# VHH binders against Hexosaminidase D (HEXD), part 17

Target 1, 346 residues: Hexosaminidase D (HEXD), of Bos taurus (Bovine) (a6qnr0)
Amino acid sequence: MRLVHLDLKGAPPKVCYLSEIFPLFRALGANGILIEYEDMFPYEGHLRLLRAKHAYSPSEIKEILHLATLNELEVIPLVQTFGHMEFVLKHEALAHLREVARFPNTLNPHKEESLALVTAMIDQVMELHPGARWFHVGCDEVYYLGEGETSRQWLQQEPNSKAKLCLSHMEAVASHMRARYPTTTPLMWDDMLRDIPEDQLSGSRVPQLVEPVLWDYGADLDLHGKALLVEKYRKSGFSWLWAASAFKGATGVNQSLTPIEHHLRNHLQWLQVAGSVPADTLRGIILTGWQRYDHFSVLCELLPVGIPSLAVCLQALLHGDFAENVKARVENFLGISSLEEMSFRR

## First folded at step 4 (VHH)

Design j04 (framework vhh_6fv0_2)
Fold by ESMFold2-Fast, scan of step 4:
Structure j04 (fold): chain B 346 residues (1-346), chain A 123 residues (1-123)
Amino acid sequence: as target 1 above (346 residues)
Amino acid sequence: QVQLQESGGGLVQPGGSLRLSCAASGFTFSRYAMYWVRQAPEKGLEWVSTISSSGGSTYYKDSVKGRFTVSRDNAKNTLYLQMNSLKPEDAAQYYCARESPEYWGSDYYFDYRGQGTQVTVSS
């Protein structure tokens, strides 16, 4: 599968605009979308406080799903359930669920109310996505896990460890999904799993419950290291894995490559990883489109400005390379004589 | 200037049928999802049905599912609600409404509604 990731925080596109870009995604070679709603999802009832003032309505979510179906795009919703919980934990009413009181980013996994909160969020999102085959539960960059007072006390008892704490919460969330939505498979970002030894992973139920998404947005990947990581996950009991690249977002300071060239190289490196692992290992690749921000800027990058990079990356994945004929196809599709011209538009 | 005008309401006996229409003007009708909502005496405003901008997806309040059918004709800028097997509990003022065009933030999931058409169900 080739999924386009939509990061909807801040300035999400209007539904009518999505009606124009979904056919474009399909034409470029995408066959799905990973939609990360954050506070743009129309949470209701006791979760109403989580929705932004200008969040999508339930009717708009249903229209987005209809548009995806018309364009043969598989929809995978994403709800953060562990890290990146600022939009949830910034609220005074929910601050008691923070792992560390002064930081709103990580959920305290020891509180029964924490699991009740994130499973209620999942349930409301699933109610509007009844046909979802996959559901992404986040779980990346769980900063400060183990540093809260409750966790520090818990970690003093044998045989407890940070890895067990992390896996326990992941298992609880994924078990909820598997039990309530038996035709839906949970996905999660893999960074919190990378440093957990094979024996500890295979000793948990997590490998039987989720498909991990291995992300790396660099122009040069450690191909050997990726192959070893894939082998570790397979030996731990994970049945399928996903890759994640980036078609837009920060490319770092002092880059010798243009943003498009950086992202193209990232995708070509992932193709090399895919070619080096056994067949039937990777389910697909997610092209992430993270919203950029700057401390000195009030403007965020919108999806439309990433379209040339998306076209280049999707077509490279579809054709297995980015030779001159593929480049010509992208230039023709975008109605330009040279991709270099797009780099000079202001 | 957005305008929505409902018609087709009236008095019908239980088990009867009515077809409501809503004429839309002042906006590109084919780009917006549309709602039917109703308000009965001594009750709040209730959502009845939604139809997607293309007409391909429809959603209904559980109590009307199988009895009501929403449809639209984008060429005529008209929204319809076919109401069959009407019950006394269906008696209400019926409004067509336009979904918020940018982002969700309205109390009733819409930004404009018509003046309504009265449906009365009496033996």
Scores: ipSAE 0.000, ipTM 0.106, lowest interface PAE 20.5, mean pLDDT 82

Design j05 (framework vhh_6fv0_2)
Fold by ESMFold2-Fast, scan of step 4:
Structure j05 (fold): chain B 346 residues (1-346), chain A 122 residues (1-122)
Amino acid sequence: as target 1 above (346 residues)
Amino acid sequence: QVQLQESGGGLVQPGGSLRLSCAASGFTFSSYAMYWVRQAPEKGLEWVSTISGSGGKTYYKDSVKGRFTVSRDNAKNTLYLQMNSLKPEDAAQYYCATDLEYSWGEPLFDYRGQGTQVTVSS
């Protein structure tokens, strides 16, 4: 699969704009989208407090899904269920579910109410996505896990560990999905799994329940390290893995590459990783388009600004390289005489 | 230089069986997934089956599940398709295919053989 990630926090595209963009994604070689709604999803009932003032309506969500179907784009929704829970845990009514009282990032995994909350969020999103074959439950950057009072007490007892705490919550969320939605496979970001030893991973049910997404947005990937990580996950019992790259975002300080050159190089490196692992290992690649929280940065980094990079990256993935003939195809598609005119020039 | 050569096609009555073979050369056969695709006279290329490089995973088009079995012999660089309970709808030119570039779950069928004809009629 080649998925385009839509990060809808801050300044999400209007539905009428998506009607123009989805045909373009298909033409460039995408066959799916990963939609990260955050507070733009029209949560209702006891979860109504989670929706932003300008969240999509249910009818708008249905229109987006219809547009995806018309353009043969598989839709995978993403709901954060562990880390990146600020839009949920910032609310006074839900602050008691924080792992650490001072920080709204991480959900407390010891409370039954925590699981009830995130499964209710999943259920409401699934009600509008009844045919989803995959559902991403997030679980990345679970900062401060283990530092809450309840966790500190729990961790002092053998054989408890932070890895076990992390895996127990992941297993609970994924088990809910598998039991209630048997044709939907949970995905999760792999960063919280990277440093967990093989024996602890295989000792949990997580490898049988989820497909992890290995993310790295660098221009120079550690190919050997990636191959070893893939081998660890396979030996732990994971059936399928996914890759994730980036088609927009910061390139780092003092970089000599333009943003498009950086992202193209990232995708060419992922092609090398894919070539070094068994052919039945990676199910797809997710081209992430993360938005920044700064208001001005969001306006500058909206999807339309990232389109030239997306075109370059998707076509490189589709053709296995970015030789002159592929570059010419992208230039022709974008209606430009040279990519250097837009974002290859420093 | 990639070479793929299909054989084993022919005329069979409805309900009959055929076994197709594909001899591969010019690449490290065991490292790449192999595909069977077909094309009926009025239709485009249609994917039929996939087998992983190791042979550990197999996938089938819904309409052929339970009737067709894909397999491979990596020691002989040969791909097989066992076709049972053949229907008139299965009549087509059958090609074996592979992609040397990773296709991210969407095979491009970049390399195909000349094909072998399967006819199903009384």
Scores: ipSAE 0.017, ipTM 0.278, lowest interface PAE 7.8, mean pLDDT 85

Design j06 (framework vhh_6fv0_2)
Fold by ESMFold2-Fast, scan of step 4:
Structure j06 (fold): chain B 346 residues (1-346), chain A 123 residues (1-123)
Amino acid sequence: as target 1 above (346 residues)
Amino acid sequence: QVQLQESGGGLVQPGGSLRLSCAASGFTFSDYAMYWVRQAPEKGLEWVSTISGRGGSTYYKDSVKGRFTVSRDNAKNTLYLQMNSLKPEDAAQYYCAKGTYHWGDSSYEFDYRGQGTQVTVSS
């Protein structure tokens, strides 16, 4: 699979705009989309407080899914269930579910109410995505895990560890998905799994429940390190893995590369990783398009200016390289004479 | 224009050895992972081995692990496959390939594939 990631923080693109860009994604070589709703999803009932003022309606979500179907794009929804929970935990009514009282980013995994909250969020999103083959449950950058009062007390007891705490919550969320939605496979970002030893991973049920997404947005990947990490995950019992690259977003500045060259190089490196692992290892690659924290960023503007980078990256993935003939094809598709002379001016 | 030229095939007895070579031109060889694939008579194309662009990572089909070794010389734009302890089941047309890994179904789609070199294992 080749998925384009849509980060909907701040303001959702209008459905009429998506009707224009979905055919473009397909034409460029994408065959799916990863939709990170955050507060743009039309949560209802006891979760209505999570809905932003300008969130999509249920009918608009259904229209988006119909547009995806028409353009042969597989839809994977993403709901954060552990880290990056600020849009949830900023609410006074839910502040008691924070891992650390002063920080709204991480969910306290010790409370039954925490699992009830995130599974209710998953269930409402699944009601509007009944045919989803995959569902991303987030679980990246779970900052301050283990630093709450309950966690500190729990960690004092042998044989408890931060890894056990992390895996326990992941297993609970993924088990809910597998039990309630047996044809849907949960995905999660892999960063919280990277440093967990093989024996602890294989001792949990997590490898049988989820497909991890290995993300790296750099222009130079540690290919040997990626190979060792893939081997560790496979030996731990994970059957399938995913990759994630970036076609836009604030990565480290490399003075020798333009932003497009940086992202292209990231994708060419992921092609090397994909070619270098055993067959039946990687299910797909997710081209992430993160909405940067920036006072002057507008979601609608960032996506259109990211289109040249997306075109370069998707075509490199589709053709397995970015030789002169592929470059010429992208230049013709974008209606430009040279990528080196491209301007991102408004 | 991408070109790939295989050589080194031949006829050997079971248990014998062969070293295949692939000369590449028309692209920056060291930037791309390279593949060895084979097609036995009346069978489909199957993946045999992969080597990363810089040679730091190698992968093999289970049935050839410990017997085959892939390597590359980026200064000479050349890919190699050392085949030891050859079995009748290894008899096939061998191709070096530059292409796209097909995510999720273990298949390879090749934009560029060489003409191949024949390996026969008999007697």
Scores: ipSAE 0.008, ipTM 0.259, lowest interface PAE 9.3, mean pLDDT 83

Design j07 (framework vhh_6fv0_2)
Fold by ESMFold2-Fast, scan of step 4:
Structure j07 (fold): chain B 346 residues (1-346), chain A 124 residues (1-124)
Amino acid sequence: as target 1 above (346 residues)
Amino acid sequence: QVQLQESGGGLVQPGGSLRLSCAASGFTFSSYGMYWVRQAPEKGLEWVSTISTSGGSTYYKDSVKGRFTVSRDNAKNTLYLQMNSLKPEDAAQYYCARDTSGYKWGDEGYMDVRGQGTQVTVSS
């Protein structure tokens, strides 16, 4: 699969804008979208406090899904269930669920209410996404895990470990999803799994429950290291894995490469990784589009700056390379005489 | 040339049974999960059933649980859907579909449903 990631935090595009860009995604070679709603999802009832003032309505979500269907785009929703929980844990009513009281980043995995909260969020999102084959539960960059008072006390007891704490919460969330939504497979970012030894992963139920998404946004990947990591995950019992690249954002300041060149190289490196692992290993690649704060992205007349990069990256993936003929095809598609005209000096 | 050929549809009375078949060609059938999906007149595409690569795991839409059974014969590259106790709301064009989430980064185009489907009509 080739998924475009939509990061909707802070300033979601209007439905009229999505009606313009979904046909473009399809034409460029995408066959799915990963939607990271955050507070832009229209949570209701006891979760209404999580909804931003200008969040989508339920009818707008249904319209977005209809637009995706019309453009042959598989929709995978993403709900953070462990780390990156600031939009949830910033609220006074939910602050008691923080791992560390001063920081709203990470959910406390020891509280029964924590699982109840994130499964309620999942349930409301699933209600508006009937038939979703995959659901991303986040679980990346779980900062401060183990640093809360309850966790510190728990970690002092044999045989407890930070890895066991991490896997326990992941297993609880994924088990609930598998039991309640048996046709939906949970996805999660892989960074919290990377340093866990094969025997500990195999000893958990996590490999039978989830498909990990291996992310790396660099222009130069450690190809051998990626192959070894893939082998570790397969030996641990994971059936399918995903890759994640970036078509915008996630680039350093003062880089010598243009953003488009950086992201193209990232995708070409992932193609090399894909070619070095068994055919039935990688289910797809997610092209991440991390959102910088931008009020103007809610205006339907505005195109995102990342579209030329997205076109280059998707076409490179579709054709397996970015030779001059593919470059010419992208230039013609975008209506430009040269991709060099779209480059930015850094 | 990936192809899926559906057959076995027809006219049946409420409470009757039909067995649908889907013949696959042009790919390694045993390496892909398969779906049955349906589309009633002037309605959207609706998922009905999923079967794992080995056939060891099966999943169903709530409204068809206990009435429909999906199975596969990997040696014959064939997918089946046994439909019992058919109801008027089951009337639709039925398609088999391959799980296209497999690694296909060099392939051109996207196709998740193959063939013309097979029509199921439920009337007295």
Scores: ipSAE 0.000, ipTM 0.163, lowest interface PAE 11.6, mean pLDDT 83

Design k01 (framework vhh_7ubx_2)
Fold by ESMFold2-Fast, scan of step 4:
Structure k01 (fold): chain B 346 residues (1-346), chain A 120 residues (1-120)
Amino acid sequence: as target 1 above (346 residues)
Amino acid sequence: QVQLVESGGGLVQPGGSLRLSCAASGFTFSRYAMTWVRQAPGKGPEWIATIYSGGSTMRDDSTKGRFTISRDNAKNTLYLQMTSLKPEDTALYYCAKDTYKWGNPYFDYRGPGTQVTVSS
């Protein structure tokens, strides 16, 4: 699969705009979307506090899903359930669920109320996404895990470890998904799994429950290291893996590469990784489109600014390379005479 | 090869503002989470804020209303905007490249720091 990631934090596109760009995504070669709602999802009942002022309504969500169906785009919703929980844990009523009292980003995995909270969030999102084949539960960048008082006490007991703590919460969330939604497979970002030895991973139920998404947004990937990591996950019992690249944001330190050149190289490198691992290992690739917020720069990288890069990257993936004929197709799709006008070349 | 160089510190009156910068080189800046940490004389290091490779931020609740972390990947620069400065903000401020997540943040590289002194 080739999925376009929509990061809806703080600046969600209007439904009428999505009606214009979903046909374009399909035309460029996308066959799905990963929707990261955060506080833009219309949470209700006791979770109403989590919705932002300008969150989508339930009817708007249904319209978005209908538009995706019309354009043959598979929808995968994303709900953070461990790290990146600031939109949840910033609220005074929920601050007691923080792993560390002073930091609002990480959920305390020891409290029964923590699991009840994130499963309620999942359940409300699933109610508006009937038939979702995959659901992303986040679990990336779980900062300060193990640093809370309860965790520090728990870690003093053998055979407890930070890896075991991490895997236990992942297992609880994924087990909820598999039990309530047996036709939906949980996805999660892989960074918290990278440092866990094979024997600890295979000793948990996580490999049987989830499909990890390996992310790297660099112009140069450690191809050999990626192949070894993929092999570790396969040996640990994971059935399928996903890759994640970036079509906007994540530009390197070297000013000699334009942003489009950087993202194109990232995708060509992921094609090299895909060619170096066994067939039927990678389910697909997620082209991430992170929103950039910069207090000191007037330039904010919004979705419309990323469209030329997305076109280049999707077409490179579809054709397996970015030769002159593919470049010409992208120029035609964008209605431009040359990609050099869009900073494609130095 | 890897270098982090902070600047922008100095003497400031209570209630004043400062913008700290951290110039990074020798690694692919956009791929790493970057952190601001401060250390007051005789005290341990205190974490202020982290900005992740994906652009999201994690901020200490006690300072997040007055301090804002941001980055410019095109310039390989990390920033900390400080407003409504208080005498208790007096410390050596340094930036760090963050490589470890579980329990204890681990900084494989950090800069020499820039001194901020808040006094009348």
Scores: ipSAE 0.000, ipTM 0.343, lowest interface PAE 14.5, mean pLDDT 84

Design k02 (framework vhh_7ubx_2)
Fold by ESMFold2-Fast, scan of step 4:
Structure k02 (fold): chain B 346 residues (1-346), chain A 120 residues (1-120)
Amino acid sequence: as target 1 above (346 residues)
Amino acid sequence: QVQLVESGGGLVQPGGSLRLSCAASGFTFSSYAMTWVRQAPGKGPEWIATISSGGRTMRDDSTKGRFTISRDNAKNTLYLQMTSLKPEDTALYYCARESYSWGDEYFDYRGPGTQVTVSS
């Protein structure tokens, strides 16, 4: 699959704008979207406090899903359930669920109330996505895990470890999804799994419950290291894996490249990784589009800036390279005579 | 045009049961989440339960085993079934329509409420 990631943090794009860009995504070669709702989802009841000003209504979510269906785009919703929980844990009523009292980013996995909170969030999102085949539960950059009072005390006992703590929460969240939504497979970002030894991963139920998403936004990937990591995950019991690249929002480690050249190179490197692993290992690739939020900016006005990069990257993935004929096709899609006109660092 | 009218309150003895109703008019009832809120004398409003447009229920843990929220979309009516009532359940019970508008308001419409008094 080729998914376009929509980061809705801070400002949701108007539904009328999505009706214009979904056909474009499909035309460029996308066959799905990953929607990262954060506080833009219309949470209800005891979760109402999580909703931002001008979050989508349930009717608007249904309209977005209808538009995706009309354009043959599979929708995967994303709800953070461990790290990146600032929009949840910033609220005084929920501050007692923080791993570290001072920092609102990571959920305390020792409290039953923590699991109840994130599974309630998942359940509300799933109610508006009843046909979802995949659901992304986040779990990236779980900073300060193990540093809270309860965790430090728990970690003093054998055989407890930070890896065990991390896997136990992931397992609890994924088990909830598998039990309640048997046709929906949980996804999670892989960074918290990367350094966990194979024997600990295979000793948990996580590999049977989730499909990890391996992310790297660099212009030059460690191809050998990626192959080793994929093999570790396969040996640990994971059945399918996903890749994630970036078409905007990521700055490069190779500073001699323009942003478009950087993102194109990132995608060509992921194609090399895909070619080096066994067939039927990678289910798809997620093209991430991280938003910069400005309180005075309209999100729909920012998306056109990312379209040339998205077109280049999707077409490179669709055709397996970026030869002159693919470049010509992108130039035709964008209505321009030359992609060099998009360079702003030369 | 939007109206919410509660009924079914009254005096009941401890351990008794009551069924509250909220009749909705002036909007497409089936498209909105609906909530029950109560306000006891001298206290602020307390959330009790919400039911989504799709019928999923969310309940406050302190009343979860005793109170059940439900809806009948054909009748434009919201219900709260209360069992094993306690003196501390004495309050004015309101139904409310979930708000999706600007300003951080939880509800855009509330009914006038129905009084529940639990005493012998």
Scores: ipSAE 0.000, ipTM 0.322, lowest interface PAE 13.7, mean pLDDT 84

Design k03 (framework vhh_7ubx_2)
Fold by ESMFold2-Fast, scan of step 4:
Structure k03 (fold): chain B 346 residues (1-346), chain A 121 residues (1-121)
Amino acid sequence: as target 1 above (346 residues)
Amino acid sequence: QVQLVESGGGLVQPGGSLRLSCAASGFTFSRYAMTWVRQAPGKGPEWIATIYSGGSTMRDDSTKGRFTISRDNAKNTLYLQMTSLKPEDTALYYCATDSPEYWGSTYFDYRGPGTQVTVSS
């Protein structure tokens, strides 16, 4: 599969705009979308506090799903369930669920209420996505895990470890999904799994429950290192894996390449990784489109600004390369005379 | 187990027409998106058209006015109708599938051995 990631935090597109771009996604070669709602999902009941003032309505979510269906785009929803929980844990009523009281980004995995919270979020999202074949539960960049008081005490007991703590929460979330939604497979970002030894991974139930998404947004990938990581995951018991690239965001300061050249190179490198592993290993690739917010930058790469990069990257994936004829096709799709005017140069 | 076999290629005069076929077996054909790709000697592969499981199509702008992709799910067969052929259309044409289940090749899951199309006087 080739999925376009829609990051809805901060600057979510209007439904009428999505009606214009979904046909374009399909025309460029996408066959699915990964939609990361954050606080734009219309949570109700005891979770009503999580929705933003201008969140989508249930009717608008249904319209987005209808537009995806019309354009033959598989929809995979994403709900963060461990890290990146700031939109949840910033609320006073939920602050007691933080791993570390000072930081609102990581959920405390020791509290029964933590699991109840994230499974309730999953259930409400699934209610509007009853046909979802995959569901992404996040679990990336779980910063400060193990540093809360409860975790520090728990880690003093053998055979407890930070890896076991991490895997236990992942297993609990994934088990809830597999039990309640037997035709839906959970996905997780792989960064928290990368450094866990094969024997600890295979000793957990996580490989039987989830499909990990291996992400790397660099212009140069360690191709052999990626192949070895894939092999480790397969040996650990994971049946399928996904790749994730980036078509916007995630470019470093002091890069010698233009943003479009950087992202194109990233995709060409992932094509080489895919060619080096067995055909029944990778389920698909997710082209991530992150919104960047930080204290030292006012830059925010909105979806409309990222479309030229997305077109270049999807067409490179579809053709297996980016020769002059593919470049000309992208220029025609975008109605422009030259990609060089969009910073695609030498 | 998945097998794709192309046929219908050959020598044709400029301005002529050809109909390529791709016979599929070993999978549930109707569930898969199907693609035509061509490769000229010394050049990389060039995507031509895709037809999705539901019947909608995506086509390369440079050929979409001259080439039509279609499918017959009852016969497990994919077609490419080519008209107004030019010498530049000379290439090996092969079909491929884009699995709804996985991705693990350069840009599609399975491909056939191809059928040669030569356009010359």
Scores: ipSAE 0.005, ipTM 0.350, lowest interface PAE 10.2, mean pLDDT 84

Design k04 (framework vhh_7ubx_2)
Fold by ESMFold2-Fast, scan of step 4:
Structure k04 (fold): chain B 346 residues (1-346), chain A 121 residues (1-121)
Amino acid sequence: as target 1 above (346 residues)
Amino acid sequence: QVQLVESGGGLVQPGGSLRLSCAASGFTFSDYAMTWVRQAPGKGPEWIATIYSGGSTMRDDSTKGRFTISRDNAKNTLYLQMTSLKPEDTALYYCAKGLDYKWGESSFDYRGPGTQVTVSS
């Protein structure tokens, strides 16, 4: 699969704009979308406090899903359930669920209320996404895990460890999904799993419950290191893995490349990784489109600004290369005479 | 050993129909997405359709409603029903273990020998 990631925090696209862009995604070679709602999802009931004032309505969510169906785009929703919980934990009523009182980033995994909260969020999102085959539960960049007072006390007892704490919460969330939605497979970002030894991963139920998404947005990937990491996950019991690249944001430390050149190289490197692992290893690739605040641009224009990069990257993935004929195809899609013009402008 | 054997090709007149079959062995067929790919004389391989393990399908726009991909997990068999055939559909048709994306040659590791479809009068 080739999924386009929609990061809706801050300034979500209007539904009418998505009606224009979904046909373009399909034309460029996408066959799915990963929707990261954050506070733009219309949470209700006891979760109503999580919705932003300008969140989509349930009717608008249904319209977005209908547009995806019309354009043959499979929808995978994403709900953060561990890290990146600022939109949830910023609320005074929920601050007691923070791992570290001063930082709203990370959910405290020791509290029954924490699991009840994130599973309720999942359930409300699933209610509007009937038949979702995959559901992304986040779990990336769980900053400060183990630093809260409860965690520090828990970690003093053998055989407890930070890895076990991390895997325990992941297992609880994924187990809820598998039990309640048996035809839906949970996905999660892989960064919290990268440094966990094979024996600890195998000792948990996580490999049987989730498909990890290996992300790397660099222009130059360590092919050997990626192959070793993939082998570790497979030996740990994971059945399928996903890749994630970036078509906007996350330009990294390489300042010598234009953003489009950086992202194209990232995708060409992921093609090399895909070629170096067994064919039944990677289920698909997610082209991430992270939102970034820019004083010289309007937030609602970040996705349109990323369209040339997305076109280049999707077509490179679809054709397995970025040769002159593929480049010409992208130039035709964008209605321009030369991609060098777009690189120079941005 | 993973094996894929295509059949059902042949000579057909424009407007005709054919059903291609792909017999799979050496792996748990129901666990994998399966794909049809074709290669016309002098052209590179072209993805036609994929059917995922759960039964959902994706099709290339160039075959718009004329081709239907399906599977029978009890028989470990993949099918491609082709209707309203055109001369430009003339190609060697392959089935492949795996998905529709063009990630490189590894994405279609276990293609069979193919079955020839010729559309002419």
Scores: ipSAE 0.000, ipTM 0.148, lowest interface PAE 11.8, mean pLDDT 83

